VH-VL binders against NAD kinase (nadK). Designs and how they scored, part 51

Target 1, 268 residues: NAD kinase (nadK), of Syntrophomonas wolfei subsp. wolfei (q0aze0)
Amino acid sequence: MKIILVNNRFKENTEKKAQEIAGQLSALNVEVIIDNGLDEPYAGTVDFIMVLGGDGTMLRAARRYGQRAIPVLGVNMGTVGFLSNIEINELAEYLPLILREEYSLEARMMLEVAVFQQQSLLTRVFCLNELLLRSNSPRMLSFALEISGQKLEPYRGDGLIVSTTTGSTAYSLSAGGPIADPQLDAFIVTPVASHIINKRPLVVSPEREISLHLLEEREAIIGIDGQIKMDFGAENRVLIKRAPHPLLMVNLKAKPFFTSIDRSLQRQ

## First folded at step 18 (VH-VL)

Design SS14 (from QQ3 with heavy chain K103R)
Fold by OpenDDE, look of step 18:
Structure SS14 (fold): chain C 268 residues (1-268), chain A 123 residues (1-123), chain B 107 residues (1-107)
Amino acid sequence: as target 1 above (268 residues)
Amino acid sequence: EVQLVESGGGLVKPGGSLRLSCAASGFTFSNAWMSWVRQAPGKGLEWVGRIKSKIDGGTKNYAAPVQGRFTISRDDSKNTLYLQMNSLKTEDTAVYYCTTVPRYDKFLAFDIWGQGTLVTVSS
Amino acid sequence: DVQMTQSPSSLSASVGDRVTITCRASQGISRYLSWYQQRPGKAPNLLIYKASNLESGVPSRFSGSGSGTDFTLTISTLQPEDFATYYCQQTYERPWTFGQGTKVEIK
């Protein structure tokens, strides 16, 4: 068995724990790769991914490895979030299930985000939470939203969020989007401070495609999962689709989403 | 009401074949891991094999005594678990139970059992 | 394979008695241990999972303890319906194995 431990090199406690766990796994004849974000994603074949930290680390892991259809376990290290399944102090007890491949999986829809300049592809990213288009100045943006070829009325506002249902409890929620069942596949399109009063979020079928572009010669930014940032101008277009493969999240413990949502949200 | 109902048991000669069925109701069968457990007359319990849910890969595992002779399968559209038994031996004589195996939280304990069906292998 | 050894193989008790059954694993199995009750002519029922967790619907007179290699099932006050055979099971690794059983008989 080969396992990737994903942690954050800027959080010393996760680095130390990764080394400790790596030692324990090696003693059990498990090959371990540690990914602390310093290097490029490991290109070799692996059987399991263990994410040590919080939601941010999970989002990075999802972007780096989500397209490879590898089971991903979130191990919480004292943070509040929605993407971890067990606590770090529980890992030892659940390790036999991992090593014997006696775990359940939950498929979470990811976004495929493609950014173009004219007709050329600049970048393609898979992400778990959301794509954000936002003004790079205090001035509002004017931009076009198209859903499966249907051109909507121009949007005016600070920006727009296109989120998965997993991402519904992230920035989309702060912007007034609905809380969605993470077992549901859908796009959530949430305006950010729209000029139109009561501009409502849209829940869109995962079978559809979403396109965004600016309607004026102004500078904006694209944000992905709050971790990737790139400039976005009038010459750029962004196309958002359902990723061809979901993130396979490991479920070792049941986490009732709706019964715990109030508690989790109150802590934020 | 959660229920498992086994059927298909009976008398068969050594070397013969038999197919058992387990009908599930009262829960989401497609999400459940399933196992077969058998009990020879007057003896203890013996795990036969397990099949995962489709979403979890549908992986099958068997105990050594039945490996290569028995096959577990499932039809989620019919909420039915199967045990195909080939090359039957006298030592395969037992009551066969179908059980659920929770995917998490109970460390793989068998929480739901059927009433069992008797398989007798005799010349 | 992990061998599970129960003790005793059988015991006689009276209604109201405290009954203790032990199960020993041939190797460490953490808390991957379950207890089952089987009444005569019936299918087994899950009593305890994770060594000490009481299954839903099971009377509180049943309790489990232990971790690693040594485990105990306790019936605090034996009831008439408790005369049965009890089995421990490990699910730490395949093949999943059961103890040989403990028959609790009426004195």
Scores: ipSAE 0.882, ipTM 0.946, lowest interface PAE 0.6, mean pLDDT 94
Fold by ESMFold2, look of step 18:
Structure SS14 (fold): chain C 268 residues (1-268), chain A 123 residues (1-123), chain B 107 residues (1-107)
Amino acid sequence: as target 1 above (268 residues)
Amino acid sequence: EVQLVESGGGLVKPGGSLRLSCAASGFTFSNAWMSWVRQAPGKGLEWVGRIKSKIDGGTKNYAAPVQGRFTISRDDSKNTLYLQMNSLKTEDTAVYYCTTVPRYDKFLAFDIWGQGTLVTVSS
Amino acid sequence: DVQMTQSPSSLSASVGDRVTITCRASQGISRYLSWYQQRPGKAPNLLIYKASNLESGVPSRFSGSGSGTDFTLTISTLQPEDFATYYCQQTYERPWTFGQGTKVEIK
């Protein structure tokens, strides 16, 4: 069995712990590839991904590996978030289930984001939480939203969030979007500081295509999962679709989403 | 109410075949991992095999004495688990139980059991 | 294969007695150990999972302990309905094996 062990190099205890766990797994004849964010994503075939850390480290793992249909386990290192399943001090006890593939999977919808310059594809990325379009200046944006070719009345404000249900507890929530059950597949479209008071959040079928472009020249930014930033201008358009593959999250313990919402939000 | 009901047991000659059924109710069968356990008369419990849910890959695993002779299957539209038993031997004589294997929190302990159905293999 | 050995094979006890049954694994199985009760003519039912966790609806007079290779089921105050055969099971690795059983009989 071969696994990727994803950690955050910039947290001292996480790096040391990752080396310790890699040693333990190697002693059990498990091949381990460490991904601390410095190297390109591992390109070879693997059976399992173990994420050591909080939701941010899981978001990076999802962007790097989420389209490869590999089981991903979130292992909490001290801060409780929405995407961890077991605690680091429980890992040894759960290893028999992991190594013998005696675990359940939960699918989490991802976004496919394609950014164009004029008519040419500039980049394509995948994300777990959201795309944010926002102003990069004191001025508000004027922008167009299209859903499956249907043009909505123009938006004016600081920006817009297009989120998965998993991302409903992240930036979308702060902007006034609903908390969504992560077992649902949907887009959540949440205006950011809208000048137009009747622009409410929308919940949209995952079968739709969502397109955004600016209606006037402005300095704007596209943010991906709060971790990737791209300049966005009047020459650009972004197309958002459901990604071809969901993130396959491993569940070893039941995760009572609804009864733990406040606790999880306080830890973020 | 959660319930498992086995049926299809009976008398069969060595070399014969039988198909057992386990009707499930009161829970979402399509999400469940299911197992068969048998008990020869006057003897202890013996694991026969397990099938995962389709969502979790539908993987089937068997104990060595039945490998290649028994096939576990499921029909999620009928909430029914099956055990196809071929090339039966006298040592397959047992009460056969259908059981659930929790996906979480119980370290694969078998938590829900049916009442069993008797299979007798005799000439 | 992991072999599970129970002791004693049978015991006689009176209502009110404290009963202890042991289960030993042929290799370390962490806490991947469950206990089942089977009354005469009935299906087994789960008593204890993860070596020490009481299944819902099971009376608190039942308790489990142990980790690794040595495990114990205890009935603190034996009741008339507790006369049954008790099985341990490991689920650490397939094949998932049971102990031979311990029959608890009325003295």
Scores: ipSAE 0.727, ipTM 0.879, lowest interface PAE 1.4, mean pLDDT 91

Design SS18 (from QQ3 with light chain K50R)
Fold by OpenDDE, fold request of step 20:
Structure SS18 (fold): chain C 268 residues (1-268), chain A 123 residues (1-123), chain B 107 residues (1-107)
Amino acid sequence: as target 1 above (268 residues)
Amino acid sequence: EVQLVESGGGLVKPGGSLRLSCAASGFTFSNAWMSWVRQAPGKGLEWVGRIKSKIDGGTKNYAAPVQGRFTISRDDSKNTLYLQMNSLKTEDTAVYYCTTVPKYDKFLAFDIWGQGTLVTVSS
Amino acid sequence: DVQMTQSPSSLSASVGDRVTITCRASQGISRYLSWYQQRPGKAPNLLIYRASNLESGVPSRFSGSGSGTDFTLTISTLQPEDFATYYCQQTYERPWTFGQGTKVEIK
């Protein structure tokens, strides 16, 4: 068996733990690759991915490996989040289930985000939570939202979030978006400070395509999962689709989403 | 009420075939991992095989004595688990139980059992 | 395969007695150990999972302990309905295996 340990090099405790776990796994004749984000994603074939840390680390792991149909386990190290299944102190006792492949999988829809300049593709990324379009100035944006070829009324506001159901408990939530069942596949389109008071978020079929472009010459940015940032101008367009492959999240422990979300939200 | 009910047992000659059924009720069968366990007359318990849920890949694993001869399957639309037994041997004579295998928290302990169905392989 | 050995194979006890059954694994199985009770002519019932966790609905007189290779099932005060055969099971690795059973008989 070959396992990737994903940690955050800027969190020293996760680095130390990754080394420790790597040693333990090696003693069990498991091949281990540590990915702390410093190098390019490991290109070889692996059987399992453990993410050591919080939601941010999981998001990075998803972007790096999510399209490879590899089981991904979130191991929380004391952070508040929604993307971990077990705690670090539980890993040892659950390890036999991992090694013997006695675990459950939950498919989580990811976004495919393509950014264009005119007709030229600038970049394509896959992400687990959301795409954010926001103003990079004190002025509101004016942009066009198109869903499956249907052009909606011009949008005016600070920005817009296109989120997966997984991402519904992330920035979309803070922006007033609905909490979505992660077992459901859908886009959540959440306004960020719309000029229209109480502009409602949209729940959109995963079969749809979402397109955004600016209607005015303004300074804007695209944000992906709160970790990737790129400039976005009037010459750019963004196309959002359901990713062709979902992230395969590993469930070792029962974590009822709706009963747990209240506790998690109360802790924030 | 959570319940498992086995059926299909009976007398069969060596080399024969038999299909057992396990009807599930009272829980979401489609999400459940299931297992077969057998018990020869006057003997102990022996694990036969396990099948995961479809959403978890439907993976099947068998004990060595039945590998290649027995096949576990499921029909989620009917809430039914099956055990197809081919090339039966006298040593396959046993009461066959179907069980649930919790995916979480119980470290694969079999928490729900049927009452079993008797399979007798004899000349 | 992991071999599970129970001790004793049988024992005689009286109502009110403290009964202890041991299960030994041929290798370390952590806490992937369950205990079952089987009454004559009935299907087994889960008593203990994860070596020491009491299954819902099981009387508190039953308890499990141990980790690694040596495990113990204890009945603090034997009741009439407790005369049965008890099995341990490991689910640490496939094939999942049971002990040979311990028959608790009335003295």
Scores: ipSAE 0.892, ipTM 0.954, lowest interface PAE 0.5, mean pLDDT 95
Fold by ESMFold2, fold request of step 20:
Structure SS18 (fold): chain C 268 residues (1-268), chain A 123 residues (1-123), chain B 107 residues (1-107)
Amino acid sequence: as target 1 above (268 residues)
Amino acid sequence: EVQLVESGGGLVKPGGSLRLSCAASGFTFSNAWMSWVRQAPGKGLEWVGRIKSKIDGGTKNYAAPVQGRFTISRDDSKNTLYLQMNSLKTEDTAVYYCTTVPKYDKFLAFDIWGQGTLVTVSS
Amino acid sequence: DVQMTQSPSSLSASVGDRVTITCRASQGISRYLSWYQQRPGKAPNLLIYRASNLESGVPSRFSGSGSGTDFTLTISTLQPEDFATYYCQQTYERPWTFGQGTKVEIK
């Protein structure tokens, strides 16, 4: 069996712990690849991914590996979040279930984001939480939103968020979007500081295709999961679809989403 | 309120076949992992096999003595678990129980049990 | 396969006695051990999961302990309804095997 351990190289606790866990797994004849963010994603076949850290580390793992249909377990290292299932001090006890595949899987929709310059594909990325289009200056944006070829009235404001249901508790929530059940597949389209008061958040079928472009020459940014930034201008367009594969999240403990919302959002 | 009720037991000659049913109520059957356990008269408990929920891949696993002869299946629309027993042998004589296997928190302990149905394999 | 051996195979006790039943695994099974009670003519029911966690609705006179290879079920003050056969089971590795049982009889 081969496992990727994903950690954050800039957090001493997670790097040290990843080395410890890799040693324990190697003693059980499990091959371990450590992904601390420095190297390119591991390209070989693996059976399982274990994420040591908080939601941010999980988001990176999802972008790197989410399209490969590999089970991913979030292991919390001290900060409560929405994407971890077990705590680090429980890992040793749950390991027999992991190694024997005695676990449940939960599919989480991901976004496929394609950015174009004129008509040429510039880049294609996948994300778990959201795409953000925002102004990179004091001036507001004027931009167009199309949903499956249907052109909506122009938007004016600071920007727009297109999120998954998993991302509904992230930036989309702060911008006034609803909390969505992560078992649903949907896009949540949330305006950011819209000047047009009739522009309410939209919940959109995952079969739709969402397109954005600027209507004026402005300095803008596309953000991906709050972690990747790309410049976006009047000659760019972005196309957003449901990714071909969901992230396959491992559940070892029941995580009652609705009863834990307040605790998870408080983020002491 | 939570119940498992087995049925379909009876007398069968060696080499014969029998299908057991387990009717479930009071919980969400389609989310559950299910198992069969048997107990020969006057003997202890023996795990027969397990089926995962369909959303978890529907994986079936069997104990060696029944591998290739028994098939576990489920019909989530009827909240019913089945055990198809082929090529029966006298050593398959037992009370057969269906049970739930919680996929969370209990480390696969068998928490809900039916009352059992007797299968007798004899000439 | 992991073999589970219970001791004793039977015992006689009086109401009010403290009863201890042991279960030994042929290899380490962490805390992947459960205990079941089977009254005469009845189906088994779960008492203890994860070696020491009491199942909901089970009286607090039942307790479990152990990790690794050696496990214990204790009934602190035996009641008339506790005369039954008790089984341990490992779920560390398939096939999920039971101990041979311990019959607790009235003296």
Scores: ipSAE 0.711, ipTM 0.879, lowest interface PAE 1.5, mean pLDDT 91
Fold by OpenDDE, look of step 19:
Structure SS18 (fold): chain C 268 residues (1-268), chain A 123 residues (1-123), chain B 107 residues (1-107)
Amino acid sequence: as target 1 above (268 residues)
Amino acid sequence: EVQLVESGGGLVKPGGSLRLSCAASGFTFSNAWMSWVRQAPGKGLEWVGRIKSKIDGGTKNYAAPVQGRFTISRDDSKNTLYLQMNSLKTEDTAVYYCTTVPKYDKFLAFDIWGQGTLVTVSS
Amino acid sequence: DVQMTQSPSSLSASVGDRVTITCRASQGISRYLSWYQQRPGKAPNLLIYRASNLESGVPSRFSGSGSGTDFTLTISTLQPEDFATYYCQQTYERPWTFGQGTKVEIK
């Protein structure tokens, strides 16, 4: 068995823990690769991915490995989030289930985000939570939203979020988007400070494609999962589709999503 | 109410074949891992095999004594678990139980059992 | 394979007695240990999972303890319906194996 341990090099405790776990796994004849984000993603074949840290680390892991159909386990290290399944102090006890492949999987839809310069592809990224288009100035954007060839009325506002159901509890939530069942596949299109009062978020079928472009010469940026930033101008287009493969999240422990989110919201 | 009902047991000669069924109700069968456990007359419990849910790959695992002779399968549209038994031996004589295999927190403990069906292999 | 050894194989007790059954694994199995009760002519019922967790609906007089290789099932006050055969099971690794059983019979 070969396992990738994904940690956050900017959090020293996750680095130390990764090394510790690597030693333990090696003692069990498991080959381990540590990915702290410094190097390129490991290109070789692996059987399992453990993410040590919080939601941010999971998002990075998903972006780096999510298209490879590898089970990904989130192991929380004392942070508040929605993407971890077990706590770090529980790992030892659940390890037999992992090594014996006695775990359940949950498929989470990811986004395929393609950014174009005119007709040329600039970049293609897969992400777990959301694509954000926002103004890079105090001025509102004017942009066009098209869904499966249907052109909506022009949007004016600070920006727009296209999120997965997984991402519904992330930035989309802060922007007034609905909380979605992670077991559903759907796009959530949430306006950010629209000039139209009470502009409603859209829940869109994963079978559809979403495209965005600016209608005026303005400075904007594209954000992906809060970790990737790209300048976006009038000559650019963004196309959003369902990723061809979902992230396979490992379920070792029961996680009651709705009661958890309810409690989390009550504490904020 | 969660319920498992085994059927298909009976008398068969050595070398013969038999197919057991387990009808499930009261829960989402398609998401459940299932197992077969057998008990020879007057003896203890013996794990036969397990099948995962389709969403988890439908992986099948068997105990060594039945490996290559028995096949576990499922029809989620019918909420039914099957055990195809070929090349039966006298030592396969037992009551066969179907069970659920909880995936979370119970560390694979068998929490729901059917009442079993008797398979007798005799010449 | 992991061998599970129960002690004793059988015991006689009276209603109201404290009953203790032990299960030993041939290797460390952490807390991947379950206890089952089987009444005559009936299917087994889960009593304890994860070594010490009481299954829903099971009376509180049943308790489990242990970790690693040595485990114990305790019935604090034996009731008439508790006369049965009890089995431990490990699910630490395949093949999943049971103890040989402990028959609790009336004195």
Scores: ipSAE 0.867, ipTM 0.937, lowest interface PAE 0.6, mean pLDDT 95

